# Designs tried in a protein design chat: VH-VL binders against Rho GTPase-activating protein 19 (ARHGAP19). Part 6

Target 1, 207 residues: Rho GTPase-activating protein 19 (ARHGAP19), of Gallus gallus (Chicken) (q5f3g0r98to304)
Amino acid sequence: MSLKRKEKGVVFGSPLTEEGIAQVSQLIEYLHKNLRAEGLFRVPGNSIRQQILKDALNSGTDIDLDSGEFHSNDVATLLKMFLGELPEPLLTHKHFHAHLKIADLTLFDEKGNKTSTPDKERQIEALQLLFLILPAPNRSLLKLLLDLLYQTAKKQDKNKMSAHNLALMFAPHILWPRNVTANDLQENITKLNNGVTFMIKHSQKLF

## First folded at step 5 (VH-VL; framework fv_zagotenemab)

Design s59 (from z1 with heavy chain E35G E50I)
Fold by ESMFold2-Fast, scan of step 5:
Structure s59 (fold): chain C 207 residues (1-207), chain A 118 residues (1-118), chain B 112 residues (1-112)
Amino acid sequence: as target 1 above (207 residues)
Amino acid sequence: EVQLVQSGAEVKKPGESLKISCKGSGYSFTSYWIGWVRQMPGKGLEWMGIIYPGDSDTKYEKNFKGQVTISADKSISTAYLQWSSLKASDTAMYYCARQEWDYYFDYWGQGTLVTVSS
Amino acid sequence: EIVLTQSPGTLSLSPGERATLSCRSSQSLVYSEGDTYLHWYQQKPGQAPRLLIYDASSRATGIPDRFSGSGSGTDFTLTISRLEPEDFAVYYCQQYDSYPLTFGGGTKVEIK
């Protein structure tokens, strides 16, 4: 038994590491093979099978996800749990208000007056810059996650999960504030869901 | 740096088979739908169908289903449009284009002119 | 099938003039996930179409600010505030609010 570079210890609920990302990447690879599953990421999996997977990932035990013992819903739920159990959101607390400001970037008309229409190209450029200053592990996992959600949304005619539906499921697991009032939270929830929808749809341009 | 490069012009006789190509570069080929659009001489644009190269899922406009086959080879980032038996009415410019969210086409190939005459 | 009707068929103008192009949908286009799936393309003779405006009003990368899109429901407009010589082309609108994806018949903007 090798004692060096062993993938063991607690993966879930711990700060993000390369070892943790490697374990979670196995879930993402499996989900890419199951993009057509109806209600993917919305329909819950089996809690017993999820616990078996979670324990295996935490201990570095080899798991054959293609064995037929696990449902796509088990793996999808476990991915959401991993992201939501991180001590700090994947997108970080530091950038929370920046994401809200990006949602407020709007076009000016031909006369130079501000409009209510989003300036999508400025929003893309702002997100590209924010993602460049993310810690490397966070940026790496975010890229994998957004690509998975992008691919899932491309199959929405089969799986019934639009980019917006996926954003509703994932936004609270990748971006949350440190301190906000109840009224501010309600207002911000809509902006965050729309922001994550935008990130999913434009993920191929953001990295 | 996204680019779609189509195969060269074709001159064919009615009844002949034909396969034209569209090679993508500068982006993740398997992450975008590729559409085919026909433009008959002096006329507007007609959508024929699309393919998702990642799993070869296709959608055809109903009048083109059974008339053409759309396929893709993701190992060489190339999409194809194929006829088993050409008709003179197939004479047109054929464009491939990368489909973005909300079903718009953000990058287009240069076009392949197909002329079918006796 | 949603039919897009563009008018006028031909618009004859001089450089420096304002161009206003109309695209009318046979059905109201649904505002979906914050966007209306109505897009505009420019095609010059011998060239492939080029994306100008997507989601009714968003300018594509590299498109000058003299181009703007507006509208909702069944009535959409492409405006070129001050025509340049390179703007003389055919313009097409496109929808995919429902299958199948359709294009308008085009508006030719030509020099007077």
Scores: ipSAE 0.209, ipTM 0.714, lowest interface PAE 3.5, mean pLDDT 87

Design s6 (from z1 with heavy chain Q99R)
Fold by ESMFold2-Fast, scan of step 5:
Structure s6 (fold): chain C 207 residues (1-207), chain A 118 residues (1-118), chain B 112 residues (1-112)
Amino acid sequence: as target 1 above (207 residues)
Amino acid sequence: EVQLVQSGAEVKKPGESLKISCKGSGYSFTSYWIEWVRQMPGKGLEWMGEIYPGDSDTKYEKNFKGQVTISADKSISTAYLQWSSLKASDTAMYYCARREWDYYFDYWGQGTLVTVSS
Amino acid sequence: EIVLTQSPGTLSLSPGERATLSCRSSQSLVYSEGDTYLHWYQQKPGQAPRLLIYDASSRATGIPDRFSGSGSGTDFTLTISRLEPEDFAVYYCQQYDSYPLTFGGGTKVEIK
């Protein structure tokens, strides 16, 4: 590993930028080559190796992820950490309640009464519109992330990670409220997990 | 406009090889699974298997594994169903379809009739 | 393998009548999010199948309101509230709870 110091801002914990996305895209590209790893995103990596990767990304030093020095779990955990350490969630605070409403969209029966059956067509349409109004950096990274998670779920026979399992891992790292209220607590956790599961499953339709 | 166009009808003798095609257009071909479904004359629908063109990952129904080969050429957005040696029992209509994430087949090809006789 | 049993095999009705088609699964088609793993297709003679209903009760794009799906667990129903001439066809249910994907044997809705 070679050290090359460059004048760059910190990547982790700072607002999302095109430079930060470029750095994190390296992690996503690596993970696309390792989709078959059992428990990917669930099994934690080595904290020392993760810190080395994090420091390299923050300082702009070149690092070869294919060197064999790092495990796929190290890179997967670091991606989750990056998303969770953003000052504002990837999906934004502004859209938190919109995502809860979209998760609750259901069909009406012949008598005009609300049913318990999800209205998947309207959920897809609403998410398409919501993603169009995201800031460009957020939309770009979200598209890359959802494609990665969709591809991971497709190989669940090998990696044992369903779209729902991935949503449990990622939902708290991409969407959270600005202010915690009784209404924002436990009753909405299931809705958020279901919403993110839906985004992963239908990611090919959302952009 | 999403469309799946299949190759034309085939008349073959037992023991001959055959490769039929399904060409997708109007969508990202590498982002959706392609399904193959058989319908024997006067009978219902049978799922044969599927392929993801983006990485050529395949799944087969056990009775078709080893009997047919499913493949795809992403450069021309075309999926294939192939037999090395046809049997009379392979006489059927063969459909290709595009699969959504929830495993529903939202667009179907027009079908390829394969007749294997004598 | 999950076996889907459709009944009746043939349903003879006149235009304007209600059609009720049954699909019974050998195993419960439960989804972790409360959805069900069942779809319905329509096939007219000489034509490819057409998606009607996905996830037991969601109407596919372009499908008229007279078509509705219901049920959960092992018992599913496709209802056509008032048959129109173009509705006389064979209807198939399909499950996606597990591989291999399977279809029911079909119900033929015919005139009279």
Scores: ipSAE 0.006, ipTM 0.501, lowest interface PAE 12.0, mean pLDDT 85

Design s60 (from z1 with heavy chain E50Y)
Fold by ESMFold2-Fast, scan of step 5:
Order: sequence, then C-alpha cells, then structure tokens
Structure s60 (fold): chain C 207 residues (1-207), chain A 118 residues (1-118), chain B 112 residues (1-112)
Amino acid sequence: as target 1 above (207 residues)
Amino acid sequence: EVQLVQSGAEVKKPGESLKISCKGSGYSFTSYWIEWVRQMPGKGLEWMGYIYPGDSDTKYEKNFKGQVTISADKSISTAYLQWSSLKASDTAMYYCARQEWDYYFDYWGQGTLVTVSS
Amino acid sequence: EIVLTQSPGTLSLSPGERATLSCRSSQSLVYSEGDTYLHWYQQKPGQAPRLLIYDASSRATGIPDRFSGSGSGTDFTLTISRLEPEDFAVYYCQQYDSYPLTFGGGTKVEIK
C-alpha cells in the first residue's frame, strides 16, 4: 500500500486476505496446544470473552491467548464464527456442486455395477485437483484448518471429538451454496458432513 | 500398491532382547496408524497397541504396557515392536496392520513368528 | 472393555451352503456420527487376517459380493451366501468404538 496510514481493516465479515489469515492463525496455533479439551468445537464458549477476542483481532491488537483468561471453547467458537462470516465460504460457492459429486463417488463391484461403498482413491484425487484451483489465501487457510481438525480427531480418545463430530461443527461454516434455501441445506447436509469428514480424515493426502 | 512387509521369524531364549520391524510402502507412512496385533499359537487376535508415525503418538493395551515398546522411523517408513527381556509367554505370531481413518485395519503385514524357548 | 462374543465357535458346512456368523457386543456400538465401528476379518491357515467388512455392512475392496454384513447396536451378523472352497477360514469381528480395541474369539468355518 502507498498510503501514509494503513487502512483500518475489519477481519470478521470481510473478504479473505493474507493479513486476515495471519490474525486467525493465532487462534489455530492456540488450539493446537489445547487438542485434549473435551468437547472442543462442540461446547460453546463465553460470549463476552469471544467478543473481546473478536474486537482485538479486528483492530490488529496482539492478544496473549496463553494468559489463562480465555477458555479453549472461546477460541474454537471464534474460529467457527470467522469462517461462517466470510462473504464467500472458504471452499467457495463455485465448487459446492463439485463437492456433492465427489461425496457420491462409489466403487463398482466385480460385475461392474455401482455400489454404495465410497471410492476413496477417486475422492482424494478429485479433492486434490479442486484444492489446487482454490485462490491461494483460501488454499492456505484450508490447509491450516484441515490439519488442526485432523490433529483434533486423532486425539478423540481424550477430547471425544471424532472427524465426523468436527465435520458437523464446521461443514456449514466452510461450504454452502450461493442461493441457500432451507430445503437445499437440509437435503445436502448429510453429504456435506460426510464430505468434510473425508477431508479431515485424509487431510495429510490432500495438499 | 500398499504393502506392509515384516521382518523374518525369530527364535530366542528367555531374557533376550528383540526388535521386529514392519515396513510400509505405496502410501504416505506418516498419515496412517500402525497397529500391532498378537496371535498366540492356536488362539485368536489380541490388540497390543498403535503408533501414529507422523508424531510418534502411541497407545498400549494395559497388559502390554511396559512389556513392549512400539516405535517408528518415518525416514525409512518402518515401525518397530521391541522387547527388552523376552518370556516364553511371548511366543506368538505378531502382525502389524495399517489403520484407515474409518478405524478399520485395511492392510496387514504377513506376520513375524517369535518363538521363545528354553 | 467391550467384549465381543462370536457364535458358533465352529461351523461345519459344505461348499454351496449359506454361512451365518454372529458377533454380539457387551455394549451398544451406536451408529454415532454416521459410522458403526464393527469390522470383520478373514484369516486363512498360515496367512495374515484380511479385511472383509467395515462399519458393519460395507464390503472392503476386492471382496466378493457373496460376503455381507448386517446388524446394529449389540447384534451383528456376517453372511456368506454360497460358500466357496476358499472361504473355509476363521472369521473375527472387531470393535473400534472404544479403547482397548477388542476382537471376538473367532468362528471357524470348516468343511463338513
């Protein structure tokens, strides 16, 4: 920027930027240190503490998340709010129908008939291709997010949060169609949850 | 494509140390768990524990905790099961298996027969 | 720990017959979050186990359609619709609902 003073940015509700990702990465770093918290991302945090964190991120103020004054649930809820308040979902509107088709990829049996068994290798390949064509900021944040969720699910014996539990919490915040109706969301909610579950489980293969 | 290859059969005496291996190939070794399963002669399958090679996180079944050590070397895509002091009761076939994210063991090694006698 | 009880211990059948194998869990393996963590493995003499069915009913890659799994909660069944000579083996169920992971005692399907 050539301006004397930096434009005051708003992190929440604004289009995704590298600067905004840097701010949100602080939440992700904190959560990596708190993967054992039971019900992480499911149990809601304190709304007042969440608002304090939100205001600080919007103003670019440094916050000491390790001060002990914030619960992991506050930070987890704020991360979900950030993703859900983006003008366009992290995975983009453009790719919504592609994700539904990928979720429906299944194996064929010995007779060449379509089965109900997921074709995981084809799903991985298709997701790798979709992620390559994401805008760079979206791909960068998605990689950070999926790694966080993968590490969280790996500790499910401690935190009680499976990859599917995490997908239930995050799918509606990272992928939705442009023209959302209650029927569209309801019809596709299972496919969205299954698709995001798959992304979390296989995140290490997708980038 | 995906393959788990285990080290060869071992014949040992009580009190001796042993380290057996399980080498993965054809997949991202650090992205899957390696599970260890014991099968005593003529008996069923017993889960011993796992390692996640990506961060060396381990979990043991209580009866194997302190009896064996599970480790991995991600630079050569190899997991290990080790005893500091073998007992005759350790005589068994030992399998490694890859755990898929849907929590099933999708590929298995061929097994390592460990015989501890005299 | 979750105890899996397989019955019968031995099934003596002829090729072409239907085999029905039972696995009963001491606790409900609830279909929570879309998956039921009950799996079936086949072990032939001198060989490593092989995944047959995962998540109670999904057939693993390369497994013939004569193998099917069913059940929910505490009662699970593996069915082999028409036994082939290569199907005479020991079958194990396994749960991944909670630690420690446990296997059933196995059902041996042998030639009559």
Scores: ipSAE 0.000, ipTM 0.478, lowest interface PAE 12.3, mean pLDDT 84

Design s7 (from z1 with heavy chain Q99S)
Fold by ESMFold2-Fast, scan of step 5:
Structure s7 (fold): chain C 207 residues (1-207), chain A 118 residues (1-118), chain B 112 residues (1-112)
Amino acid sequence: as target 1 above (207 residues)
Amino acid sequence: EVQLVQSGAEVKKPGESLKISCKGSGYSFTSYWIEWVRQMPGKGLEWMGEIYPGDSDTKYEKNFKGQVTISADKSISTAYLQWSSLKASDTAMYYCARSEWDYYFDYWGQGTLVTVSS
Amino acid sequence: EIVLTQSPGTLSLSPGERATLSCRSSQSLVYSEGDTYLHWYQQKPGQAPRLLIYDASSRATGIPDRFSGSGSGTDFTLTISRLEPEDFAVYYCQQYDSYPLTFGGGTKVEIK
């Protein structure tokens, strides 16, 4: 009764599950072997090959990504599509404003006045606590994703993708507000991109 | 928790080869750059070069390129600094350190003293 | 290469006093997304260096709040508000704006 068979299942656009994470982990594992690809996550892949991969993941069919049939750009784009098609962003709607507040954490001067200098230690502590509150599947996938992006940024001399470039590509796919106008979102885009950049740079301390 | 443990002190003669080690534990060894820093007796700190153990990508300060070889074996979480032919001017304390994304060295090995004398 | 000049070379003070250490860069350290490319380390005799301050002003984990860093561009300062006996050491600044990574010559803080 309304049970879906594996070949008619929908991994993309469905709530995050252990099965979905296992399948996405295959994409992440492949990308770790291709960190030097120039424009990784920025350059679009082939839509036909991406659809083949998406169909295979939805049906639970094993994929041989090392067959030479797929480009790293196909896999990178599919990973972004998976995250962006989740019914709730990976970082969750309810934590949207928490991320904006963390981005605004700054040092206080000797008079007790708020400065413009970021309080990076406090930002790390706040993110550690926030990530502990995430549902276990979200936290597990986030850890894998941030490690991948951290390692990608470490190879920016080869791939030309800085932590900030990666944040521009991923922020809209992992964090978005539930009921906010496009104009309100635009006002916060810089803070969100900087926040995701910070998460990528410091990912090894956050879990 | 996070530790970098270096090999013991070495006493060598000019012309001899040497390979010293730096073993990481308590973290993902392949996710951080390992830095090598020299400190000559009574002098300050000099950056020599770095390695990313995940793919063995290296960078050297130009005066050390060709004088030393930096390598890593990720299967045993160990980085190496090697000389093919030591000189008396190589006498120094050698430190390895773990590098964060912003190139600050948050954990350091205890140092390996290398003495080269005839 | 970027040259970091630390002054004074030696600073002789008593416990309880304030220490102010300078690090001057031969070139402006360029900001990237708010980061300032300067770090500070402490080294005690016979020990490896220890990270104190990263990105000019951020205290490393476990570092007491009597240590603070400030500055931008070419002029940077490490301040120890009230010297404790364990603070007598050599202090080094380090830049990461460009390769090669470079350290300052060090400032020795010693007991008067």
Scores: ipSAE 0.000, ipTM 0.528, lowest interface PAE 13.2, mean pLDDT 85

Design s8 (from z1 with heavy chain Q99G)
Fold by ESMFold2-Fast, scan of step 5:
Structure s8 (fold): chain C 207 residues (1-207), chain A 118 residues (1-118), chain B 112 residues (1-112)
Amino acid sequence: as target 1 above (207 residues)
Amino acid sequence: EVQLVQSGAEVKKPGESLKISCKGSGYSFTSYWIEWVRQMPGKGLEWMGEIYPGDSDTKYEKNFKGQVTISADKSISTAYLQWSSLKASDTAMYYCARGEWDYYFDYWGQGTLVTVSS
Amino acid sequence: EIVLTQSPGTLSLSPGERATLSCRSSQSLVYSEGDTYLHWYQQKPGQAPRLLIYDASSRATGIPDRFSGSGSGTDFTLTISRLEPEDFAVYYCQQYDSYPLTFGGGTKVEIK
């Protein structure tokens, strides 16, 4: 049997590891101190500073994010890139269609017709079950991420980022299908954005 | 440039304690393993163990576990190899080396000669 | 533990000659994603070892192209195509298929 060394910090494009999650937690902790930044996660950072930070994370180097070398936009962009470069989305491929169905759960009227009103209780119950069966690393990082996004949305009067705006930024980086067809794309994007918006708004109830 | 610099030669008596050092520079010290290799006089190379300075996780060759302690201080980029009670059989050249992901040792310290005699 | 047997123990050759050094593993060193779990080092008297070849056939940075490694499974070879005076040294193979990491006993290449 071949020897396997532990991962060197956060390796972009590699599967989740405990060390990687610990280093990404440093980015999340920093961002919690910068929730009021206007356009957080929307406004792009500096590509050179992002590459320096990315190299440091890949190398497992201790990072002083409060050194004045990095902007909140650099850190926010790298968090999104890390999630989007995972070989399997944080929410997993196998749960992709389940998330589409959950996002489409609505109440029925007195005549048994589908309404546009979300069935929030059923959506919460279904998400609780899906999150319980996620691999432990995925579940741990997801909990940290959703709390960060929830706290960011609470400061939307300062940062101008609603839960829906954050979902637009993050949905394509945490949930994508293994197989894509032309007919699946447009309507699914809206459902995924709505689903992630719901996860952010109700994150305190999902774990 | 990448360098590993080890502490100087030691002459000790059986039963004495000893701590030798290996200081890394020119690279991210917490991103690589530090490997310890023994070479007894006139003999070949023998792997003793390793440490990952980023979290101080250690692995020992079975015969060295409990005989030596491997540690690191990442604030000063230095790894250590320590004996609580030396034996004459510990007489050897001790090398530290930087361990890569695929377990090859690409940079080596100059070695610390430890002589244990009455 | 995996035992690496190097042969011959000593090679007596003249500058300009080809040196062929063998390393035999007690267990097959298995491939993972195309890699072979064996490295080669050179050690000169009074000096620390120096990495020559990693993963059976890849030359380390700064190593001249006269050094080459080959083999798979249990049988590995280090070849020096044309010996230079600075090549007279002891050569060690090392495996990383399993813990503990182990080295071969070494092959001494000496002047005839």
Scores: ipSAE 0.000, ipTM 0.429, lowest interface PAE 16.2, mean pLDDT 84

Design s9 (from z1 with heavy chain E100D)
Fold by ESMFold2-Fast, scan of step 5:
Structure s9 (fold): chain C 207 residues (1-207), chain A 118 residues (1-118), chain B 112 residues (1-112)
Amino acid sequence: as target 1 above (207 residues)
Amino acid sequence: EVQLVQSGAEVKKPGESLKISCKGSGYSFTSYWIEWVRQMPGKGLEWMGEIYPGDSDTKYEKNFKGQVTISADKSISTAYLQWSSLKASDTAMYYCARQDWDYYFDYWGQGTLVTVSS
Amino acid sequence: EIVLTQSPGTLSLSPGERATLSCRSSQSLVYSEGDTYLHWYQQKPGQAPRLLIYDASSRATGIPDRFSGSGSGTDFTLTISRLEPEDFAVYYCQQYDSYPLTFGGGTKVEIK
């Protein structure tokens, strides 16, 4: 019995791998066909059905998500669980403070004074560079995730989920500091949510 | 250089079919919504609908739903606006525009004048 | 649907004068936290519309600084500080807060 072989097929709670991304891509592909579901990613699914899906993905069992046995809410919740159970956040610990700084980039006025107006061009450039230095698996999954969330936000008349609403749901599952305190999280929560909102809205420019 | 180039002016009779085009260049065509806007002679701008060429998802203003069909061919970076049976009331200038990810229309086609008369 | 009411319908002014154009929304315009999806477009005779101002107050690329936008919630203003001959055109406000997307009826700025 090899420890490496025992770990090979585990998807949830393990470091991100190409095999894990292939499994999770099935969930993302299914969700693209169900973007109109009201409260998608906000309304919780059924915990028993979610566990069945989780067990199947961990074992490499093929599941027909279109069978009618599962609801879009089950799949959406499982995607959030997968991201939150990664040992390192999708955006990585080392980039946490970089994301806070990027969210705070603003224009300067003619007198050289800092304004409150976001410098969107510099934010896009900084995120493009930051994403280029992500590990390839992280960058690949992030691109798929942000495209899914962008398309979900574009259907908000049907699903009632804006880019900001989606950021509130996903930010805690894709970015957290290595050494967190409750005070640090509270002070930065608005910047993190705004940063992820920006990533969703501009996802097509970032890769 | 981002450009939207529309097909030329059309003169048609009531009951005829018509398909006009809007070709995008200088950007990733599948990554932006294409908007269709009507302007009747001497009148203001009316939003008709939009298409996301990446997955062909469409939205229509309710008064245009069933009156026109919006489509796209991503292999040639072209969006289309089509009528199965034109009416004299369809006489107008038709514009296509690109929606930026910040939801404003940043680039516009030059317009296609459609005249429907007997 | 969100109705945008522009006033006045026509402004007759001379070059060098200040133009103030109003756009009033039937409901508050907020798409997501910090965003106000109200945009202004300029249309000259025989030409396609051109983006002037986005997100109520941000000037689009290449637009002269004599153009400015302001307002929030339901009341928005486009200001042209000193009219140039090239500024005589029709101006439209537009919202993206909800579908269907809607334009105001337009304000024509014409030479006196």
Scores: ipSAE 0.000, ipTM 0.473, lowest interface PAE 14.7, mean pLDDT 84

